# VHH binders against UV-B-induced protein At3g17800, chloroplastic: the designs that were tried, part 14

Target 1, 346 residues: UV-B-induced protein At3g17800, chloroplastic, of Arabidopsis thaliana (Mouse-ear cress) (q9lvj0)
Amino acid sequence: ASSASNDASSGSSPKPIAPLQLQSPAGQFLSQILVSHPHLVPAAVEQQLEQLQTDRDSQGQNKDSASVPGTDIVLYRRIAELKENERRRTLEEILYALVVQKFMEANVSLVPSVSPSSDPSGRVDTWPTKVEKLERLHSPEMYEMIHNHLALILGSRMGDLNSVAQISKLRVGQVYAASVMYGYFLKRVDQRFQLEKTMKILPGGSDESKTSVEQAEGTATYQAAVSSHPEVGAFAGGVSAKGFGSEIKPSRLRSYVMSFDAETLQRYATIRSREAVGIIEKHTEALFGKPEIVITPEGTVDSSKDEQIKISFGGMKRLVLEAVTFGSFLWDVESHVDARYHFVLN
Key: E = the ipSAE of ESMFold2; O = the ipSAE of ESMFold2 at other seeds; V2 = 0.75 times the mean of E and O plus 0.25 times the DockQ between their complexes.

## First folded at step 5 (VHH)

Design m03 (from k01 with S31D Y103W W104L R106T; framework vhh_3k1k_2; at its last look DockQ between E and O 0.61; V2 from the best seeds 0.00; counts 0 for: grease 24.5 > 24.2)
Fold by ESMFold2, look of step 5:
Structure m03 (fold): chain B 346 residues (1-346), chain A 120 residues (1-120)
Amino acid sequence: as target 1 above (346 residues)
Amino acid sequence: QVQLVESGGALVQPGGSLRLSCAASGFTFSDYAMRWYRQAPGKEREWVAGISSSGGSTSYEDSVKGRFTISRDDARNTVYLQMNSLKPEDTAVYYCAAYKLGWLSTYDYWGQGTQVTVSS
């Protein structure tokens, strides 16, 4: 399958393995390993993390013990800041490479930078609309939430995937970024949910005969509760499909999330690391470019001059499923790396 | 460690000229639109001038059009405000601000300000 890596080697129109091009020495090295010897990526990442830890430990000692007064202190602090920024960029690219590796293991190609295609319709979606691989990558409970998310975005057109719309590129990019954040959130809460299910099975066999989650609530109750949560508030600017005739189906994971107090929900709706935020921003920028900004004659900021693109609803569904999957993988990758090289403070 | 540091504020005679600068660090300067604001004693902070992230679009508050010029030097991570034909009403603390519309959030950073005094 790994046809994405072979496409990078093809002659007339090479396709990169991922839309974001890595620029650090570690990132460029890992990009080559991803193409040539993908089975070696975990070992290569471990080596890069050990080097990163050694560099951090050495710089901490030099900063404290080798400090000299006056002008040398200012120069030393400047150099130390530049090295710390380099380590941060390197870490981001290691994390990104690991996310890309998880897509390759799943035999799912990341979509390329969004631009008009050679397709006679002028659609940007050169990727297939069949999404069964992406859907199977998530627990049944997480998938229920993803399905509801898609229903909110696509509305009545969820069953009419061949139709084409002309849509703001800015709006699509906002939906993509919000869907990455949502996937990160969903994986975080799903892991807790699955762990608590396992603990319930282990401590008490007698309680497993009781299904605690009763499906007796009305649709209006679920939609009202979802819209009042900080989770929904955090996505309000990026998700525009809500509030129409779309049906929100009941979900065990949704009920679990609704049981959180406001403090817990707000904490879980937050991306844990600056590096993960940076990855989402850079990946989305690689797909959609920078949002265009104009300073109005009144001194305000305006992004209303926005490129329009043609995309099928199936193409949009594929894009959103990739975004959710990317966020889910990012949560796992962030946790994996933090255990080996501590960087998460939230 | 985002930092915006204004400099160049001074006491100037009416009709004089002054150039303010704002040195930026801790972010990718070319991604940000840059703006100048001012606040006179007892008044609200008001917008003065703005320049797009590319540098291709500038805008000015009506009272400074033709007298003030905003520019940017991305190689030095610096935005400038050239102020000509200064009037006593231009007396204020001048603030530099940076704005970026990102895919996840907006980024809006402010400097500490530099005092400009036009003494009649």
Scores: ipSAE 0.444, ipTM 0.667, lowest interface PAE 1.3, mean pLDDT 78
Fold by ESMFold2 at other seeds, look of step 5:
Structure m03 (fold): chain B 346 residues (1-346), chain A 120 residues (1-120)
Amino acid sequence: as target 1 above (346 residues)
Amino acid sequence: QVQLVESGGALVQPGGSLRLSCAASGFTFSDYAMRWYRQAPGKEREWVAGISSSGGSTSYEDSVKGRFTISRDDARNTVYLQMNSLKPEDTAVYYCAAYKLGWLSTYDYWGQGTQVTVSS
């Protein structure tokens, strides 16, 4: 009920709709539509994808018709590289706009860039700690896995969200990026799980499920490799040997993931497109900045000069839930666009 | 896409000076720590000097400390190596390298090198 009240108004704060500023002509156009007419973003995206397809097709025609008399092969290679880079940036920004649009449809605002606040406490988390909308965006089975992920990151503080920690900004950003990747993975697996669950309720039966489960001999090792997460605070990256089972109820989706063979698990653990990787990098960078890099006297690289921030455990929970949701939406958006404009490379 | 182009390598007499340049393109230069390496014929590539992404920290291999100076100009996307009091043992191909730690990936780029020869 209080969530419904919160989404009724709030038009007096002219904040950016997302932390990452879009730079391409298509991205700037979509940014404007996201602000003014968010319901029109899918149609505007279709227009931009059609233009992108036309540009890719015309490049193929020009390559076939290009004679070589007096042609500078270095110049042609550089022009082709520039056009490919432009298309990649444009596609990344189209995908990002679609992810932002999904957050707007869910009536969930993305958190702004993380910086010291004017709040007397000095905390960076200016956003609400109650996140029922984010939790309800996922299937029950996926939510169980998200809850386990949160428990591993927050540890015993899962029940005391008002506590404040002083923690490395670098580590928070690493947790955020890892949580985006985890959400992407979870959505990919959950979609397969939901489809198979629907099919097994129909005449197909549980015999197919038993066969899949028998493949799962070494899944515990594979689960640990796939679900490995960066360390936050005293609890190391969610990969504790004490593990998922001791503090968290068994999950049907976890059991399903453990049934995968090693090759399937490896494939699902990777982000399919360079564009999706670029989005995660740029979005996380927009939130947390860039790690500082110094060269040691031994000639090696070091990122030890890192800013400390104050954040409540409720603020951390909100960041992690947003990150998982962002990854989940990214999987959906990537899949939808790839069906229309084939860009995922094998 | 990413390109590091070294220049300024030449033949000089012992005690002379050279200034090497490395022009960068295809990435946001200010995000990267920059390094110089060198490789003499038949030897392993060795680190020479490094400068932090912010430019506030520099480091040098012991044999060049006090003689070589690394600097960067982020407006021109260029890193420099000022080489003074050159010795015959400084003869090598000098490579420029760029390093960034991203949130998901490590980026480590290398140039093609420029020849420095110190002899009479």
Scores: ipSAE 0.462, ipTM 0.686, lowest interface PAE 1.2, mean pLDDT 78
ESMFold2 (binder alone), look of step 5: mean pLDDT 86; pTM 0.866

Design m04 (from t07 with S31D W103L R105T; framework vhh_gefurulimab; at its last look DockQ between E and O 0.80; V2 from the best seeds 0.00; counts 0 for: grease 25.6 > 24.2, SAP .702 > .668)
Fold by ESMFold2 at other seeds, look of step 7:
Structure m04 (fold): chain B 346 residues (1-346), chain A 119 residues (1-119)
Amino acid sequence: as target 1 above (346 residues)
Amino acid sequence: EVQLVESGGGLVKPGGSLRLSCAASGFTFSDYAAAWFRQAPGKEREFVSGISSGGSTTYADSVKGRFTISRDNAKNSLYLQMNSLRAEDTAVYYCAAYKLGYLSTYDYWGQGTLVTVSS
């Protein structure tokens, strides 16, 4: 449980630009530039990546070329491990700073750490609502998938955004992290989809032709299924007539994703780097706290408490949209940095 | 890189005492719950004692009152004080650390230290 703290700042501290505070020297430097000169963050990151590359290259040379006395081998190895860990932390914080920079470019403020407010309802969601800006950051096809994701999470309350619910803080954090992973996945597949659409290797080769082909193919699929199995067609007539001629169209990106084999789908659903996983964990922990656990006498891991929060469905929608956008930006940032400083394995 | 290294095991007579230590490195130990497990020959690994990141302790019934778990986050260390040792306490003792994350559960294990209780 949180204890009361009398740490008054006199209101001189500016509002944090992101919930996660960066601890490495490079991270602290980039945090300052994010506040003072955000347009310079890409150049500052380039400088930091060059320093990381130099440090990694020099450590590889020293490891191979050094002749060390027997007792000093343990100390040398420990120093090398410490430096490698510091490089990894630095890289994580560079990636995070770039994600934050993308939110700043979009003029979207990240939600602060989630805590109860003095609002009469007791809701945690007193943040500025910038849902429209978040929605504009994604391709139309990707947004269709995001809308479906929101519908799954919010259910029938998708249209009742002012309603307030009491929900486990841990479970909200789990939904947030899952939504970050989903945004990462969606951006990855959307980039492939948009590339193939531009190269005209999707069905139809154009928006109008593709729409016409998909409509005609849908009709042909219905007719082919009925004609292939007359006895099944009679049985499925009541279901297939409404099912195949439904008033609901799947999104083009959903259809594209459903065309993947299981191996491809699993590969695309996997976060590529340990650093990206670490960012998602640390960012989500900064928002919702670290889960507390106990180890049972049976040796299993259980949570030690279940903190409840009050949040409107509009507030939940804002969190999910931010999470998906964060994941989308993380994919781009990870890819950009990997091109400059290779760290993604497989 | 991530390491849990147990020490303090050895041969001791029934009724004696041992203090096991586990040194953690390569991760933020204070964020983790930690535990001791043991595995005797021909038996499955069993829980001995656990301590949360906040310091709450749990003990298996077989060791309550005889064993005491503690941690020193400044030294990244976990301890097990074992008193009134019995022949049935003979096992390899393992240090473990656990963290519940939002994407995964993280766990680390040591290689173990042998405790032998015999006349």
Scores: ipSAE 0.567, ipTM 0.734, lowest interface PAE 0.9, mean pLDDT 79
Fold by ESMFold2, look of step 7:
Structure m04 (fold): chain B 346 residues (1-346), chain A 119 residues (1-119)
Amino acid sequence: as target 1 above (346 residues)
Amino acid sequence: EVQLVESGGGLVKPGGSLRLSCAASGFTFSDYAAAWFRQAPGKEREFVSGISSGGSTTYADSVKGRFTISRDNAKNSLYLQMNSLRAEDTAVYYCAAYKLGYLSTYDYWGQGTLVTVSS
């Protein structure tokens, strides 16, 4: 396969809009709408959620009828379980379609499934290395943490994007999935951070705290704080925030996250719904394949067939940025759908 | 609801045979590696036999040549054919399914079926 015509929607070789194929009736319907009339996807989703709600309400009525004497309780339980499974699969695919729609609205094509390359270099990364659209989708505070995440993954090669590595396909998929989870976490905490920052704009309502003061200070190695402004006495004298607010970096999201107690941090780091976990797993499997395992004679799990692939560091950066963005969109989509069809249990 | 339900356990004399079945529901069994474990009274659970999603089999040394694991993905079922049974094979036998995901390793366990080998 090749990404030479990945922007084309027609012509000699139509490209899949997303690597994961939707299988449910609702998913197939939404896949058609995504291609033909993408601006109508929100309305189509609303219709599908209404149908899903009606089906769930019908299950409540069937449970009531199953309590009637002489009713086949075993059959009703079996049918209810099947319908619940179908509703979960349908909901998962609705969520995925909405994430895909957000990528389309951002004018960002999802990378295709990683497959053996026909490219002369043997590299699997046929997708573009331009990532400006992906970088612009996040708040400055969130992007600072994304940049640090990229630095950890790419190391010194962050400035040498044409270098090629031979690396485990399984490990690339694991990095991708971890980056999706990280983007989900970052968006969740960033929304809380932005809300709290906005609430401090109210007259007489702002509260100065030790963590806020520390976060605004350059001791946290802020890049914008390298040069301490020489008018510290002016701040004490009530200098206008307009004159210095544009030069002062906002409180860093990292410091905000570190202010959470361990229980809160663990809760925020956990994916809220099993549907969202399923999406991350299925999307990553669509990109990198299902890992195959064997069970050793000692009863332990071992990965038995781990393919090596060639990928440039620019290709890897593109994958990680997409993954973080996917996780960020997944948080938003999960929250939006939960408000309309309650499914998140904690 | 995810379920693994074992069946086929019972009392058998030494040298006899028994076939265990495990029925899977609530998940795509064909995506999972599967295994049998056993736990004798007062002992830790031990591996008996495993089969990958692709059909490759593994056996503990104590059962090799006597036990045969198989799967039928069309029926979402796992089997253990146990021949030449010995008193030391007496245990509760558990069906397990494993999937290596990108976020974690997922595993499911049955409730077990008792196999008793005695005269």
Scores: ipSAE 0.595, ipTM 0.749, lowest interface PAE 0.8, mean pLDDT 79
ESMFold2, look of step 5: ipSAE 0.556; ipTM 0.736
ESMFold2 (binder alone), look of step 5: mean pLDDT 84; pTM 0.853
ESMFold2 at other seeds, look of step 5: ipSAE 0.551; ipTM 0.731
ESMFold2 (binder alone), look of step 7: mean pLDDT 85; pTM 0.857

Design m05 (from k01 with F27R S31D S52T S57I K100R W104L R106T; framework vhh_3k1k_2; at its last look DockQ between E and O 0.60; V2 from the best seeds 0.00; counts 0 for: grease 26.5 > 24.2, SAP .694 > .668)
Fold by ESMFold2 at other seeds, look of step 5:
Structure m05 (fold): chain B 346 residues (1-346), chain A 120 residues (1-120)
Amino acid sequence: as target 1 above (346 residues)
Amino acid sequence: QVQLVESGGALVQPGGSLRLSCAASGRTFSDYAMRWYRQAPGKEREWVAGITSSGGITSYEDSVKGRFTISRDDARNTVYLQMNSLKPEDTAVYYCAAYRLGYLSTYDYWGQGTQVTVSS
């Protein structure tokens, strides 16, 4: 209604605000609120969490209404699995909506789904390369670690952002997902570091300089992700791994991380919830597509024929900074939601 | 995460037929490429057949090609191996396996096996 022809009142956004489309009833509702009234998302989330809580509380009541002798244990198990799966799906989408809302508050647009382009260079990175807003979202100590992470990924080309590489789309997605995991880990340890810094002397006063970026990257995994953590050589050809040792500065956060015992470090490197892992996988799949595999006539798994893309080093930097920021926000959002609706593993 | 349970293994005479089933539990069966392997007594496990997650491409080890057919039913979360013209050489424990390549990890799950015996 109103003066609107069809294009003035589009029912769905032709340019979505995030690459992952939400499918649950709660997710679709939150997607509409994100577009129309983003300031109302926190209130809408509170209502959805109350609904999840009542749904979980009612799970015990079905014992009375479905007691069938003989197969009741099997039927009960199946019903419980279905309800748990639906709650997990809904919770994943609530968490994602909150992460998107944090990007909107920071006035940072998420990169859209990566698709082939016919621009003059053939590059997929049509997004802006300015990153000042992303840089301001992290503490100075956390940003030092992020900078070292970028240096490891980009190598000597950290200062030559206009260069273009042809690289596996799968590999870019793997770097993106690993960078989300890393941002999650960094935010978690940085919060502890900032608290201890303000209250009393930290366990480590200074660091004996070595490279901490390799250590932190190697420990920032969920169990399901541990078996395939990428060997970081983003932009495959031409990355100088050994030539940047003097460009990597020691940092107090690196020293703090190195002071953890192995059990503490493993706990902090682990994503706390399956829902958070699910969001990282689904968001990355929305950006880069699901990896395609082929079983060869010899019976082996072949993923070497995945799509190749052209991307500038500046475009790659923007992706990695977004990924780290996504992980950082995910830690905060997960913690916020867990306080209101308990769901994390540890 | 997914659990795989094979069934349908039996004692069969040479020239007979069997259909093996592999029921998957857990989420998102349609995301997995499915495979069958077999292990004869005293031998190493060998690949038998595979089917892509979409179901569009099947592949077979040479000695079973034309005799065995792999198929999947995503509505029932089940993969099948139809085995025809069975030979004594086909005697083995048959394993179902599921494979998915994700951005965070590789997922490779195995069943516990079902015994197929081809003899008089």
Scores: ipSAE 0.431, ipTM 0.634, lowest interface PAE 1.4, mean pLDDT 78
Fold by ESMFold2, look of step 5:
Structure m05 (fold): chain B 346 residues (1-346), chain A 120 residues (1-120)
Amino acid sequence: as target 1 above (346 residues)
Amino acid sequence: QVQLVESGGALVQPGGSLRLSCAASGRTFSDYAMRWYRQAPGKEREWVAGITSSGGITSYEDSVKGRFTISRDDARNTVYLQMNSLKPEDTAVYYCAAYRLGYLSTYDYWGQGTQVTVSS
């Protein structure tokens, strides 16, 4: 539990602990604690959540004051909007700080913002390609699904990680964000799967669940869950003949996911809170920049100024594994925070 | 979510000027490209002008070039349409729209419109 010195710290330079800079007073406070006294972050978060709760309760009392004759209802409404926005930003930043803490506990550094390369090869992936810590953060069943996800993204290049591709920075950011959402979904499903697996163990008599697996083969819901965002199976954006049977493995978790009815699958594929959606967007923007858009004389809005980057397949694998891990941690963190400060769910 | 409220629509004589405003409420107004559209009675809604989120590029429909100017004030979360040398054919309901391309989704918000009438 305490002998953790297996990560080689050589080859990394001092850098921000995370690409997204937090701007709320609570976020700035938590950022400092993350650097100086990371073991105090849980207690600091509890204090910030208590503050949010009292601030929310105080607004309820101010709403009653708006019913008094002579009160400026327009001003009251505007102030309530500003306070609600501030609480949302603070809650987002609390969620982000907790996710960053989980990466620190795992002794895994987040990838820094992608910037123009100083490397002689021109590639942007300066981060380590060793991923064994990331791979071990997930249950075996969840990792099998992550492996299949990587196979779809990387194709036959799973064994050729030193190859370099030139690819749209926007496209990489889209893959990253989709992989965060996928990790969130996988953790949510895996958590239910592990619970139900435990509930199906009986001393000597139950064969009841085996038949359910065969009954669930009527639909191909796996593709719907994976395809909730535009994913392309190749870095270069082309279609490729992939060795489907050699790259993608069947798994018990995949079969379990395919047993869901359409309503349950849709619910599990949705990020629960607006705040969690917000930090996925902001974190991805901190890594890859905001998509540029162009307004044409016809009124069409396109992202025509997309930047190209060079990235190795090993670098891409590292990004995708981080993204899935981020999503997995976000599910846990969101659940933890919701138990203390009930926020509006999607 | 972004809420857009247009104002400044009025009845004006040909050759006159108006300034339309579009006030936005929401978190990240500066991340949105802003656009103006118009719809005359019995006609399709048409694009009039646009401005990038950075404010560095503006664009205009041919019939309004040189007469209309789009601008933005991110500190006040407001986009403007300065309309000069107004003609009767500029009579329409004018709509403000905000667009953002995000990694998770696209965000496209519309105001309710403000009436501009150029008499005769």
Scores: ipSAE 0.433, ipTM 0.645, lowest interface PAE 1.3, mean pLDDT 77
ESMFold2 (binder alone), look of step 5: mean pLDDT 82; pTM 0.832

## First folded at step 7 (VHH; framework vhh_gefurulimab)

Design n01 (from m04 with A35R Y108H; at its last look DockQ between E and O 0.68; V2 from the best seeds 0.67)
Fold by ESMFold2, look of step 8:
Structure n01 (fold): chain B 346 residues (1-346), chain A 119 residues (1-119)
Amino acid sequence: as target 1 above (346 residues)
Amino acid sequence: EVQLVESGGGLVKPGGSLRLSCAASGFTFSDYAARWFRQAPGKEREFVSGISSGGSTTYADSVKGRFTISRDNAKNSLYLQMNSLRAEDTAVYYCAAYKLGYLSTYDHWGQGTLVTVSS
């Protein structure tokens, strides 16, 4: 019996299922289906992908028609570029909707846009610190790597989750995005590891674990991004090469990653598609806002107008676990869609 | 394909006016700050004017009061209205777009358009 209007505050306007609002016709349709009939999302996505395929196939035919006398080559090129951009934006939103569906299937709510709360401490984290469900979504080997990642970010505060810190909102967003990339990487590697493990083709397959002697490496690009934050840098600055190696728990997946040659590692450390990169940027912007910049009279860019927020270490842990899970789901979704509608070039 | 294309350059007499345009494609221009730079022969590239994604403008001292930067996000376009032109304004003018993202910094440049101010 309830109704909604564009400007009215009403009881028919439930909490958003995700911080990023989808703007394309396909995205808006999928957003409605996700809420009303989630079991129909796979069929709705298939319909949207078929439309994208038909549109892309028609563009190939139009390129041939552009060679016909009396046609404007510049006009046809501009039209083709507009359609390519529209297809890319639509595909991004389809992929995002599928990631949201995976969170809904796991019965895990995405954190809403970060904003001031009514909490007397002024902290922004109103979400629960209990994260057991998120932790159970990953293989045991992948979880070992996630735990090490959390240890690097939280440092000695892994056991003191009620403490509150004041930290740059921009820096929290950077940690979030880096953690999404890390989850994407981990899922990609874990998937290969699990396949090779079940076929007994893994390096050193006669040993249960080799990590008790090994030193830490293998994720330097992602770890460097999370370690660059000034407030987190104080915690990271307390670790040394000796302490780092001593504090990181051994992991079979880490040993597997360390066995890659440089070419393979570089390939796996790269996000495969422009669409996946766009999703990470847009999702993180929906959570933390667009970074503020100012153009100086010298023409340089100044980002000093960054907002400070208060967040508990438990809240930070929840954000990082969500980010890693988001990246893991993004890898699965990207791979699934690429099999139906080829778009991945790497 | 990500692209910035400048146009509207040409020959003009001192005291005249000229309007430069920059067309953006392959990215969401409204998310970006945009800037004009110029480079005269034998000189370093210098800042002319900038406009934030929200519309806030900045000008180099040498062009304040004579040049006006504007943008039309619906057309993915950046403009520079140049009035009271002087011989020292002769240069190749470049359009640039900049965004600070969470994964990367995104910085795009055009190929330039020549402005010549001479009697």
Scores: ipSAE 0.679, ipTM 0.843, lowest interface PAE 0.7, mean pLDDT 80
Fold by ESMFold2 at other seeds, look of step 8:
Structure n01 (fold): chain B 346 residues (1-346), chain A 119 residues (1-119)
Amino acid sequence: as target 1 above (346 residues)
Amino acid sequence: EVQLVESGGGLVKPGGSLRLSCAASGFTFSDYAARWFRQAPGKEREFVSGISSGGSTTYADSVKGRFTISRDNAKNSLYLQMNSLRAEDTAVYYCAAYKLGYLSTYDHWGQGTLVTVSS
């Protein structure tokens, strides 16, 4: 009896604060601070960024040493490559720690790694039921687009969140990662939109030309409402599938995005840094595991035999809202860090 | 920079043996499945052998029993042991590494190494 009790207590582990475990010295340090004193994470990050800057400056000194006669250029190239890989991994973990810290400040617990549960139903979704905090973290305009995104993913079950689906774990992970990218994109465009909206609200002193332009915009908005033409593009399919009672007026942020030329849209649709892409991949892998593949005798790659999981539509909604929020925070964190330690090239 | 470099190709007589190597750099090789392909003059590139990240192996019927694929993740290296070589095995042999991610697929290829089987 006491053996069984001791085995149970020794076999349990505390819930981690995030699914991705950080392994670098900086990451392990920040993980400790995240648990013990999360309010100190920004200061700890500044310290780690200063160390990264010092290491980058030392790489310049090693390049100078490599130009000295008698040095092995192949050896110094390999050393520089290893240090660059170390800096990249450290930077990824710093960015991840900052995103986790933002979730903690918002009082939102990250979903743990998805694994078979002891739940008799076999469902994997045991995470918190509170989604209202996640919904309130975004501007009203951004939330309208998040809601449309959810409608496209959940389909007819948007209003039936207790239903359970059996779905590919790979597919859920792909939706999660795509939703992170979407949140990153939405924050990027919303930030520009909110700035432009603020400038249009400000009259700009006594300049009549600005006032005339603002009146023309108001007239154009009014004329667009009077014209009552339907929205065109990819959105119509998903919204029409949702059914009855579509509003005649498009989302302002959707309209803003639709006004971008192809070059601007392409630029805004990309993740700016390799480190941010790496975080999305690693975080998603921590949640859903590495995708399974099979090499066929013909040499092709087959991923169709992926693990199936049971998840409620409410659980799926919670995952997507977290993913979008993660992407939004990642945009802010990436921008913040880049201002202090330049790593973004785009 | 991502790089796969094949080596060990050369001229060998029918019935002979040859061991190809592929050195990986610039990525975490142990996360990748790896494959050997070959392209004979005037023919399409064809699959030879593959090995998953977990070590599970696959062979084309034409080489099964004669070729052995292996990997050494500590050395970031992939190998192909080719025995009982035939004239039809003459080709440029390519190393490839593949990973399915959630945002993208990652598919890296080497430059190739020539194997010539001739009396």
Scores: ipSAE 0.657, ipTM 0.832, lowest interface PAE 0.7, mean pLDDT 79
ESMFold2, look of step 7: ipSAE 0.654; ipTM 0.835
ESMFold2 (binder alone), look of step 7: mean pLDDT 84; pTM 0.850
ESMFold2 at other seeds, look of step 7: ipSAE 0.618; ipTM 0.824
ESMFold2 (binder alone), look of step 8: mean pLDDT 84; pTM 0.848

